# Miniprotein binders against q9h3h3: the designs that were tried, part 259

Target 1, 235 residues: q9h3h3
Amino acid sequence: EDGFTAEHLAAEAMAADMDPWLVFDARTTPATELDAWLAKYPPSQVTRYGDPGSPNSEPVGWIAVYGQGYSPNSGDVQGLQAAWEALQTSGRPITPGTLRQLAITHHVLSGKWLMHLAPGFKLDHAWAGIARAVVEGQLQVAKVSPRAKEGGRQVICVYTDDFTDRLGVLEADSAIRAAGIKCLLTYKPDVYTYLGIYRANRWHLCPTLYESRFQLGGSARGSRVLDRANNVELT
Short names: E, the ipSAE of ESMFold2; O, the ipSAE of OpenDDE; V2, 0.75 times the mean of E and O plus 0.25 times the DockQ between their complexes.

## First folded at step 19 (miniprotein)

Design hP9 (at its last look DockQ between E and O 0.01; V2 from the best seeds 0.00; counts 0 for: pae O 6.3 > 1.5, other shape alone 3.861 > 2.5, placed apart)
Fold by ESMFold2, look of step 19:
Structure hP9 (fold): chain B 235 residues (1-235), chain A 82 residues (1-82)
Amino acid sequence: as target 1 above (235 residues)
Amino acid sequence: SETIEVTVTEETSPEEVAEEIVKALEEGAEKVRLTAYGREAIERAWEAIIIVAKRLGAKITVTIEKRTEDGKTKTIYTISLE
């Protein structure tokens, strides 16, 4: 067994989720205000706990942009968690198929493309491109972590509403690439997050379904998307 | 063109479809197309693709398309070897 447990990682993620978020909500805020908001709250300058020299005086868990079509629905997370506990005591094998079925049964179907960038201009520029794509309706919702501990990279999360809709996941990848993003992307269903299943887990599950790599001039999508666990390339 | 067409429904066995796909590809078919209507059939088609990838032990390329005709939406998976 490795040195990490699900409860430690879940507790750290929960603290950020429970702190205040900085939100640009296109459903209630004119799109013409986006550029000023981005300039006020660059993710490389917004601090996790609110330092005197930062744009925020209070803790910030996440910086987010909600698109015009964003409709929040986490599904039956509590039922999912209860069924997961029951499954662990049942003696039945725990596989990626088992988790997929739990997610479907409890309607916990959202997932996200992730990118990790160092603090600085490249992060702020990538975030601005993603935020514009969300406000323009090409993406539904995204968030970015604030600046935290020295040496740490920050993460941009771009959500999709159903990880089993593989074309929808690919369409989100295309929209991210159209916003000028060329870095590596990885895709993780939210079911793994809600159950506290991370890379080093006792079931040897891989929480990452897909990797997307930029590909200039080779395809209409501008990327290669790989399901590495099954050795399947999606186009 | 050696393209084999298979329609997948909510009653289709993913294992039997996978056997058909493997046989076609090993016998030289260039592509196999799976057509599916609705979420259950789409998932059964994907299950078949995963079985194929495991049996062949080789990288599988899958092209995904959606077409809406006469108010009905279908998903098409086109499968080929690298």
Scores: ipSAE 0.596, ipTM 0.851, lowest interface PAE 1.3, mean pLDDT 86
Fold by OpenDDE base, look of step 19:
Structure hP9 (fold): chain B 235 residues (1-235), chain A 82 residues (1-82)
Amino acid sequence: as target 1 above (235 residues)
Amino acid sequence: SETIEVTVTEETSPEEVAEEIVKALEEGAEKVRLTAYGREAIERAWEAIIIVAKRLGAKITVTIEKRTEDGKTKTIYTISLE
């Protein structure tokens, strides 16, 4: 895969963050309206550019659901980036531990479970389950990418407040599994996104900290979570 | 000046924008600020940056900023292209 392909995908994701979002905000909208909103804006039908016949006439970057306890706090992203530039200039070794420390110092602690699904009923059903879990307070916030013109896989992102809180990360995995989602999940801290650290980066840093695989009849959580940094199973 | 500003519109080609960026860098700019309003302009700006990265064969750091309603700029992402 051409390194430029990863950069293109990153650019598209960033452009999507700047475009208008379709948001269900549980803080201001009654939970009883969620089903109607989900029916109006199924992710498999909402198009990135507002194509003719889509539920949206205008471009949509993301479809999102905010829970009652959601508070947008991105920390000191500017300070983080300045420190990252200084670190690169210093020639010091860059490790996952270094990035963790930068994140803590600048309070950039958010992270997300990611799942990739083909457009269709399975995606819409998964999204509905996640959206309900957010509105019910089991999760804080989630978003899903709209349908691309090429019909590629869509991504659901389920956020946690602190990627350094292993228990919170695992609780979110459990809530996702309880919503009936059985696909592979990967967990990525937002600090890696803010610093432009993608797969196949020059520092050989893996932006995925955790991997969750669904298992039948296993742990009470219904998944095995692998700590990829330490290569240790947590469940 | 340490920073050169380039406005990207829906009418400007990515190639034209790339040439302006390269020219600015050749003139000794340390930073080039691309201002893009609307999706198409942003996409063109990205394509231009990629063209520049390929052409120069150098590490390029791209900082994406959003202008807030109060006129402040907030950094959203930083990307390193090689």
Scores: ipSAE 0.019, ipTM 0.359, lowest interface PAE 6.3, mean pLDDT 83
ESMFold2 (binder alone), look of step 19: mean pLDDT 82; pTM 0.779

Design xI1 (at its last look DockQ between E and O 0.83; V2 from the best seeds 0.77)
Fold by ESMFold2, look of step 19:
Structure xI1 (fold): chain B 235 residues (1-235), chain A 85 residues (1-85)
Amino acid sequence: as target 1 above (235 residues)
Amino acid sequence: SPEEIREEIEELLEKAEEKLEEAEKKFKEGVDPKKARELLMEVFMLLWEALRLAEKLGNEELLDRAWQLVQRAWQLLVRLRELYR
């Protein structure tokens, strides 16, 4: 893979937001229907563009589950973009602190734990566990990418509403682990996503705030979480 | 040769900017957001190639120009997503 594979995938993921989503919304749908919905739309078989043999005949951008307590964040994304442009032309330094302040000022505070899994039963099983955790109230909202035409790993995103609320982010990690997830998790604030800041960025910023590794014993949350911004172990 | 590589980068950037201007026009007119998105995906493909070549050449001016176009294209993609999601 070349040095811009992550950037390409990120652009495709952002573009996918504009296509139809397959949503299980616990606010309007009985929890007893979840298992049937999961069986109808396994992420390893739902295709991005509606390939022959897929359960979907039309394009699907994301497969998502909304919890009972899900409240969409309507942060000031346009104001964020304008302030970002002004900052870049001001000559002032662009730092993790500057981005944090922009996010706070414009109320663009959501972020997500990410996991990447190959298509197949392991992905479908992981998604089902996350979806159940959302419907049961341990998590608020999650989405998973459909299967790409090119193949390759798919992503599950588990959202939190405030990346500056470290305890809330760690509680989400704990809920993910309780759902049986053992793979590496990385946490990225949405401000970095909206501003197009990935690992190959011109400011040499690290857009991953936290990394979580499953730990078989010793930790109360079942994981070891590293703060990438400060290079400090949190757990 | 280095000059042939520079000329290739210039052509990639010119075509990317042309497509980006077309996408920006469609956004401002409020028509055909799916076409604007398609144009942006093409812009990114051209810009990633321009960046790869410009990094290989070590040309700071071309790198800066390519990154500025990436940021401009990304910001438009986010605005499209926000308005037409």
Scores: ipSAE 0.671, ipTM 0.850, lowest interface PAE 1.3, mean pLDDT 88
Fold by OpenDDE base, look of step 19:
Structure xI1 (fold): chain B 235 residues (1-235), chain A 85 residues (1-85)
Amino acid sequence: as target 1 above (235 residues)
Amino acid sequence: SPEEIREEIEELLEKAEEKLEEAEKKFKEGVDPKKARELLMEVFMLLWEALRLAEKLGNEELLDRAWQLVQRAWQLLVRLRELYR
């Protein structure tokens, strides 16, 4: 990706949060309806702007599945923003430790495993596996981006409640692998998203905390997880 | 020329700031959040080009100004999306 393409796509993805979502909520909808919902709204066919012939006639920001234990809690995002502005004004050095402390102080602790897939059967199959894992209670919540007009890669986001809970992050990786996902996974805290810290940020901070690679015949987890901050393998 | 590139960056930054101020005004007034979003997307496109050119020029001052506007625009986008979630 040349220049600031990743940052612009991230801005578009955040702006898409303002458009309607297609949601399967396991708290209110029987699990037996999941297969019909997945067949009705395959991510590779759902279009961002409701193009003619798509399953959706109106714009869709995201396709999401909520598990039985899902409770939306974003923390004190406004307080986080105020503290971030003050920090920038102070001229104090900004480090991964600083961001972690801001996140903890303002209870903005959510994070996500990310996978990027081309539109098609592999994407729809991966999404179906993740959606089942969410409905079965192995994962709490996940979302997938709709198909763009340009036909670029779509992203699946699988959330965890606390990016500082290493065990919880690793358990989510195991559940994703158990769902049959074999592609590269990267883990990013939401605090980095809210503060606009991506690949080309002015502070040269790495927004990816963990990387997971699928491994055949390895540990019971079926993946090798790397701590990017410390360059240490965790599994 | 380096001078022509500098002038182009300054024009991009000025236009980006004007659009950003308009978006902030719309947000504060609670009017037309979709238009505010559209303006922000335009602001980002201008700022990415400004950053690209400033990097090419090696001008730290212009880089800093562009990144400050990116952060300001990004924080507004975060606040806008919270109204819908």
Scores: ipSAE 0.819, ipTM 0.935, lowest interface PAE 0.5, mean pLDDT 93
ESMFold2 (binder alone), look of step 19: mean pLDDT 86; pTM 0.859

Design xI2 (at its last look DockQ between E and O 0.81; V2 from the best seeds 0.73)
Fold by OpenDDE base, look of step 19:
Structure xI2 (fold): chain B 235 residues (1-235), chain A 85 residues (1-85)
Amino acid sequence: as target 1 above (235 residues)
Amino acid sequence: SPEEIREEIEELLEKAEEKLEEAEKKFKEGVDPRKARELLMEVFRLLWEALRLAEKLGNEELLDRAWQLVFRAWMLLVRLRELYK
């Protein structure tokens, strides 16, 4: 990927949040309807702009599933932004610790496991597994990007409430692995997204806190989770 | 030439700043948030090119100026997004 491609794709992904979502909400829709909904809106066929012949005629930003216990809480995003602007103006050093403290202070604690998959059966199968895990209460909320016109990989995001809760992050990894997902997973706090901190950021901060690699015959979790900040294996 | 690259960066930054100011104005006036979004996407494209060229030139001042505009644009995008949550 060229220098700022990741940042541009991230901007596009954030901009896509402003377009309509296809949502299965387990709080209001019976779980028995999930299979029909998955068949109607397979992520590999849902198009970002509602192309002719796609399941969607209108633009779709994301496809999402909300679990029974899902409660949206974004924290004090405005306060976070103000503090971030003040910090930049001050010229003080910016560290991962600084970002963590900002997140805690403003209660912007959500984070997500990310997986990137090519359009096709593997993606749709992975999404179906994740969606079932959400509806069954093993995960709280997940979303998947629609198919881009240019093609390329689609992303599945599985959220946790608190990126500072290491146990909760690891439990989500275990649930994803139990759903049959074997690809590489990366965990990123939403605070990094909101502050525009990606791979090519000016402070050389790593936006990935954890990496999970599938392991055959290994630990009960079926994965090895690496703490990227400390370069320590957690499992 | 290094001077030609500098001039190109300055033109990109100026254009990006003008579009960003327009997007901010639209946001404050309560105009269709999607119009502001489209302007921001253009701003980002301009700024990525400015950053690329500034890195090539090794000019820290231009890099800092470009990054400041990136963050200003990014904050606006986040605010626009919050309207839909």
Scores: ipSAE 0.788, ipTM 0.933, lowest interface PAE 0.5, mean pLDDT 92
Fold by ESMFold2, look of step 19:
Structure xI2 (fold): chain B 235 residues (1-235), chain A 85 residues (1-85)
Amino acid sequence: as target 1 above (235 residues)
Amino acid sequence: SPEEIREEIEELLEKAEEKLEEAEKKFKEGVDPRKARELLMEVFRLLWEALRLAEKLGNEELLDRAWQLVFRAWMLLVRLRELYK
C-alpha cells in the first residue's frame, strides 16, 4: 500500500459495476457450456473498454459466474447510507460493532474473499477453477475484473451471503483452496465497501475481517485463517 | 516549500469540489449517469493527490477537508451505482 492505490482501485471497481457484465448464469445456462465460455472470455484477455483484438467489443465492468443457488440481494444500501450519515453527525463512537449492527439492521450482509493476480495463465487458471466450483455448487457467486489498459493485477471476488456466519465464510475459503488457490486471501464485508471505509480511513477501522494463508494441516490442504478484528486464529 | 504545497492542495480541493457539485447537479437532474460517474472519477483522482500532499505536510485541516469531500463523492458514486447497476 504505497499511497492511495487501493482506494483508487476501489472507486474504479464501484464505477465498473455500472458497465455491462459478462455473466455465465448456471440458473439458465447448462453446465456443459462453461468450458467454452471460459475459453472465449479469459479474464487476462477481456478488456475493460473493448480494445482491438480482445474477445469483447464493448466495455465490460466484470466477468461473473452465478451458481444455481445465487439469489441477488444487496440489501437496504440507501438506508445504510442514511443511517451512517446520521451516526457521524451524532458524535457517537464508531466501532467495528457499530458497522456490524448497521449491516444487520439494513440487511447488507454479503462479503467477499479477494485475491489479486497478474494477468496471464495463472489468473485464467485460477478463475476457471473458481468458476467450476461455483457451477458445481461449492461456491455461490464470483466475479473477476477485466484487463486494464495499462495492465496491473486483477482481482477475483468470491462472495458469501453473510459475513457474520463464520462457518459459511470458512467453507468458502475451503472451497477456494480446493480449487488450487494458494495465494493470500482477504475477506471484506460489503458494508465497508458501501460506506467507503478503506484501509486509510478517518476511524482507523480495519475493513479486512479475515485473512487466509495457504497451509497444509497434516497431509491435507488447509488454510490458516486469522480473524483480524479479534486477533484470533479460527483454524 | 510548505507554503507552495499548501497552495497546491487548496487548488486541488477547490477543483474537486467544483466537479463534485457538477456531478451532484447531474445526479439530481437525472442527466447522463455516465457523465456523472466520469466527473466523480476525476474528483477522486484530485482528492487522492490532495490527501497524499496533505499527509506529507501534516496539515490536519486540509486532511479533514479532503476526507469530507471523499465521503461526499463516495456516497454519490454508490447512489449512482444503485440506480444504474
Scores: ipSAE 0.630, ipTM 0.837, lowest interface PAE 1.4, mean pLDDT 88
ESMFold2 (binder alone), look of step 19: mean pLDDT 86; pTM 0.858

Design yI1 (at its last look DockQ between E and O 0.89; V2 from the best seeds 0.75)
Fold by ESMFold2, look of step 19:
Structure yI1 (fold): chain B 235 residues (1-235), chain A 85 residues (1-85)
Amino acid sequence: as target 1 above (235 residues)
Amino acid sequence: SEYMIRWKIYMLLRFADLLLERAEELKKEGSDPEEAKELLEFVQYLLRMAIELAEKLGNEDLLKRAQELIDRAQKLLEKLRELES
């Protein structure tokens, strides 16, 4: 069931990726327009399929903010996928180190911090804080899912450009916490998505690389970050 | 690139096939037909996306595969509707 649920969620995410997005692009839009845009499109009110009474009349897959320094680069995904197929037929062992090396070799290094929140004021407030951090240059790019199911949780994704750069990943965690966010964060490299590797996969790989928990008074950044692969605290 | 578009089509077809199998299992278990119907409606959504991409590429083999899955989904949906009333 965990395998089916993970693949069902992956299918939903892929469909959302392919539908239209609502984007505030700081590279082409003045920062002074951000607050009005946030008020018009709160993620708790934007609907996945354009329900009557929504601010959107058409399907929306994601709501996103691109920072001024955002430079999209997915790397050599085609080469990554070809090498992955060859590896699977080779009989060689498939380990987290194998995936890491494939990602490095093909420069598919992006990843994201994830947080899950119920629809409502907490979600909208958290998103507004993240969006401001992106426009102010503390984060590069973020997106949030629209409301798709009554009472269901929504997800905010905050991207980093290199999951192997622990300092950069921890700096993004710190920027998220500085925006006032206290919920659990999990970090997933994009390489797992491009290879179709989800939780409960047949290789028992863990797509969650890091976990961040807010901790009062114990850390300069307010986070306790665990490396899930090595069961080691980074903070 | 053309390769990345083809990869998207294959992933959509893989998801659609998986969700179809789940809907078939729900029917055999005698579960609430509404759950299976909702899965099948989402399968059709995925397959319409796959068809649009396959048509954009002019790839008749992938278009045929997507159409076969739509036909399977429609037949199962018809069977579920017969049981509901």
Scores: ipSAE 0.697, ipTM 0.906, lowest interface PAE 0.7, mean pLDDT 88
Fold by OpenDDE base, look of step 19:
Structure yI1 (fold): chain B 235 residues (1-235), chain A 85 residues (1-85)
Amino acid sequence: as target 1 above (235 residues)
Amino acid sequence: SEYMIRWKIYMLLRFADLLLERAEELKKEGSDPEEAKELLEFVQYLLRMAIELAEKLGNEDLLKRAQELIDRAQKLLEKLRELES
């Protein structure tokens, strides 16, 4: 993936973030309504721009589920960005450790497991499993991209509060696996997004911290999680 | 926050500029005009978002910049359409 492709995808993601969301909020909506909501807005049928015949007439950036314990906290993003600019101006070396420290200092610690699935029943089924896990309190918040015009892969994002909390990251992986998801998962901190650091960046920073592969019969967690930065298996 | 809105506008403008440049390159290379058109449509989409946010801030400079980019995108779209006719 070249720098242009990464920037383009980032632009699409940003546009999606700014467009209206279809949200099931378990804090205000009874869990008993989840199934009806899922049936009304299957991700494979919800279209990005509200195409004729889709469940949505208006553009939808994301379909999301908020758990009962969900509290949006992005930390000190302004302070983070200021510190990042100062760091760049200083000419000091920039490493993954540097970004980690910046994130910690400014409490910008959110991250997400990502899975990519083709549109269809498998995607809708996977999303339903994740949504249930969120509503049941096993996960805090998740979102899925709507169907694009070209019918490309859709992404499910499952968030954790702290990318530096390995246990929390692993617990989310376990919950995703328990929901029946068997595909490859990658974990990305949000700090990279807030700093405009994408793939193929000039600092050679990899935004993927963890990779999870499903494993049959082996681990109690049903997956093998790799720390990409250290090339160490965590499970 | 006002800061976050400004940041979003700047990022939108940055992305729009990048994608617009890519569309211009595609045209120069004689690539399929459809790809360039799709990029330009998305550029306009981003810029409309930027305009809406800039209006909320009352920032005339950002509005002006967004309008300039829209005008460039529109001009390029028109040129691409002429080439297909």
Scores: ipSAE 0.712, ipTM 0.907, lowest interface PAE 0.6, mean pLDDT 91
ESMFold2 (binder alone), look of step 19: mean pLDDT 84; pTM 0.820

Design yI2 (at its last look DockQ between E and O 0.89; V2 from the best seeds 0.00; counts 0 for: SAP 71.554 > 70)
Fold by ESMFold2, look of step 19:
Structure yI2 (fold): chain B 235 residues (1-235), chain A 85 residues (1-85)
Amino acid sequence: as target 1 above (235 residues)
Amino acid sequence: SPYMIRWKIYMLLKFADLLLERAEELKKEGSDPEEAKELLQFVQYLLRMAIELAEKLGNEDLLKRAQELIDRAQKLLEKLRELES
């Protein structure tokens, strides 16, 4: 069931958030050390729970790279959650516009491009490209899930600071593509995560705001980006 | 913040309850006990995180709720072991 699957994945993501992270922090670590760090912790080899033969002996929730100028700011999450509860009891209709306004009012504006890749060289190469783009300042912050016990796909998350800034979101998409990534990307505002709203939610809200498909058009290379809320192509 | 810690405990308990209900459904269906046992092990993982946070926060109500859920998960796990005997 899509509802159970979405909530199970959300539970695993929350547990991962609370476990230790492996972080390359460009604010405190020289950029020249990045390649050695990437070689030590390839996401296809770092295991979620510290399996034998992996580079980690303890659980790892996420592998992350913070850019030089990264300054975390979640906004007014408490106020957001309180206002959300009030809306649910009010009987007022809940729409994507409602969530957008709530996010703006409470300054919970961050979001992320997501990509899902199988474990292996392709994943590790994609992650290395993203990590370099973050350290070079073309992207702000990214994380990748470690390898799960049962196998399966891993996720790379590339954050942007304002989902309402379409130019900024599209520039992040462009930077991801410049790193050689050609797979499907989906964009999800963080407001949905803070409100516990997943794909099969009771309000029928779609947490995916944008979808990016790599496209070879004539001699040009670029993305075809769809605004899922309005069914409009942005590119 | 204490608010964010309480929110995390609440979400952990909500997920644990949902997954526990699924494990009970799998047992009732007569599905492979290994799938239900794996789910219950993850439920216990979530609940131990919730217990640790509730103890640090000093929230007795949330701690009691987490303890009750972990006991229920353990009882179901024991019943699954009996089916394999």
Scores: ipSAE 0.712, ipTM 0.909, lowest interface PAE 0.7, mean pLDDT 88
Fold by OpenDDE base, look of step 19:
Structure yI2 (fold): chain B 235 residues (1-235), chain A 85 residues (1-85)
Amino acid sequence: as target 1 above (235 residues)
Amino acid sequence: SPYMIRWKIYMLLKFADLLLERAEELKKEGSDPEEAKELLQFVQYLLRMAIELAEKLGNEDLLKRAQELIDRAQKLLEKLRELES
């Protein structure tokens, strides 16, 4: 993926973030209403721009579920960005370690497991499983992209509070697997997004920290998680 | 926060500018006009979002920049349509 493609995708993601969201908030809505909500807004049928015949008449950026323990906290993003600009101006080497330290210093620690699925029953089923896990408190927050006109893959994002907490990241992986998800998962910190660091960046930074592959039998967790930075299996 | 809104506007404008440049390049290369048109439509979408946020902040400078980019995008779109005629 070249720089242009990465930037285009980033722009699309940003636009989606700014468009209206369809949200099930477990803090204010009874869990008993989740099934009806899922039936009303299946991700495979909700369209990005509100196509005729879709459940939504207006653009939808994301479909999201908030758990009972969900508390939006992005940390000191302003401070992070200022420090990042200063670092670039300094001409000092920039490494994944540098970004990690910046993230820690400014408490910008959120990250997410990502899965890509084709539109259809499998996607809707996967999303339903994730949504239930969120409402049941096994996960904190998740979102899924609506269907695009071109019928490309949709993405489910499952967030964790701290990408530096390996245990927390692994626990989320386990919860995702327990929800019946068997596809490849990648984990990305949000700090890269906040700093505008995308694929094929000039610093050669890879935003993917972990990769999870489903494993039949074997480990109690049902997956093998690879630390991509160190090329070490964590499970 | 106002800061985050400003950041979003700047990023939207940045993306719009980059994508607009790409559309211009596509035109120069003689690529399929449809690809460039689709890109420009998305650029306009981004810029409309930027305008809405800029209005919310009352930032005239950002509004001006967004309008400038919209004008460029519209001009290019018109040129592409003429080529198809």
Scores: ipSAE 0.613, ipTM 0.876, lowest interface PAE 0.7, mean pLDDT 90
ESMFold2 (binder alone), look of step 19: mean pLDDT 85; pTM 0.824

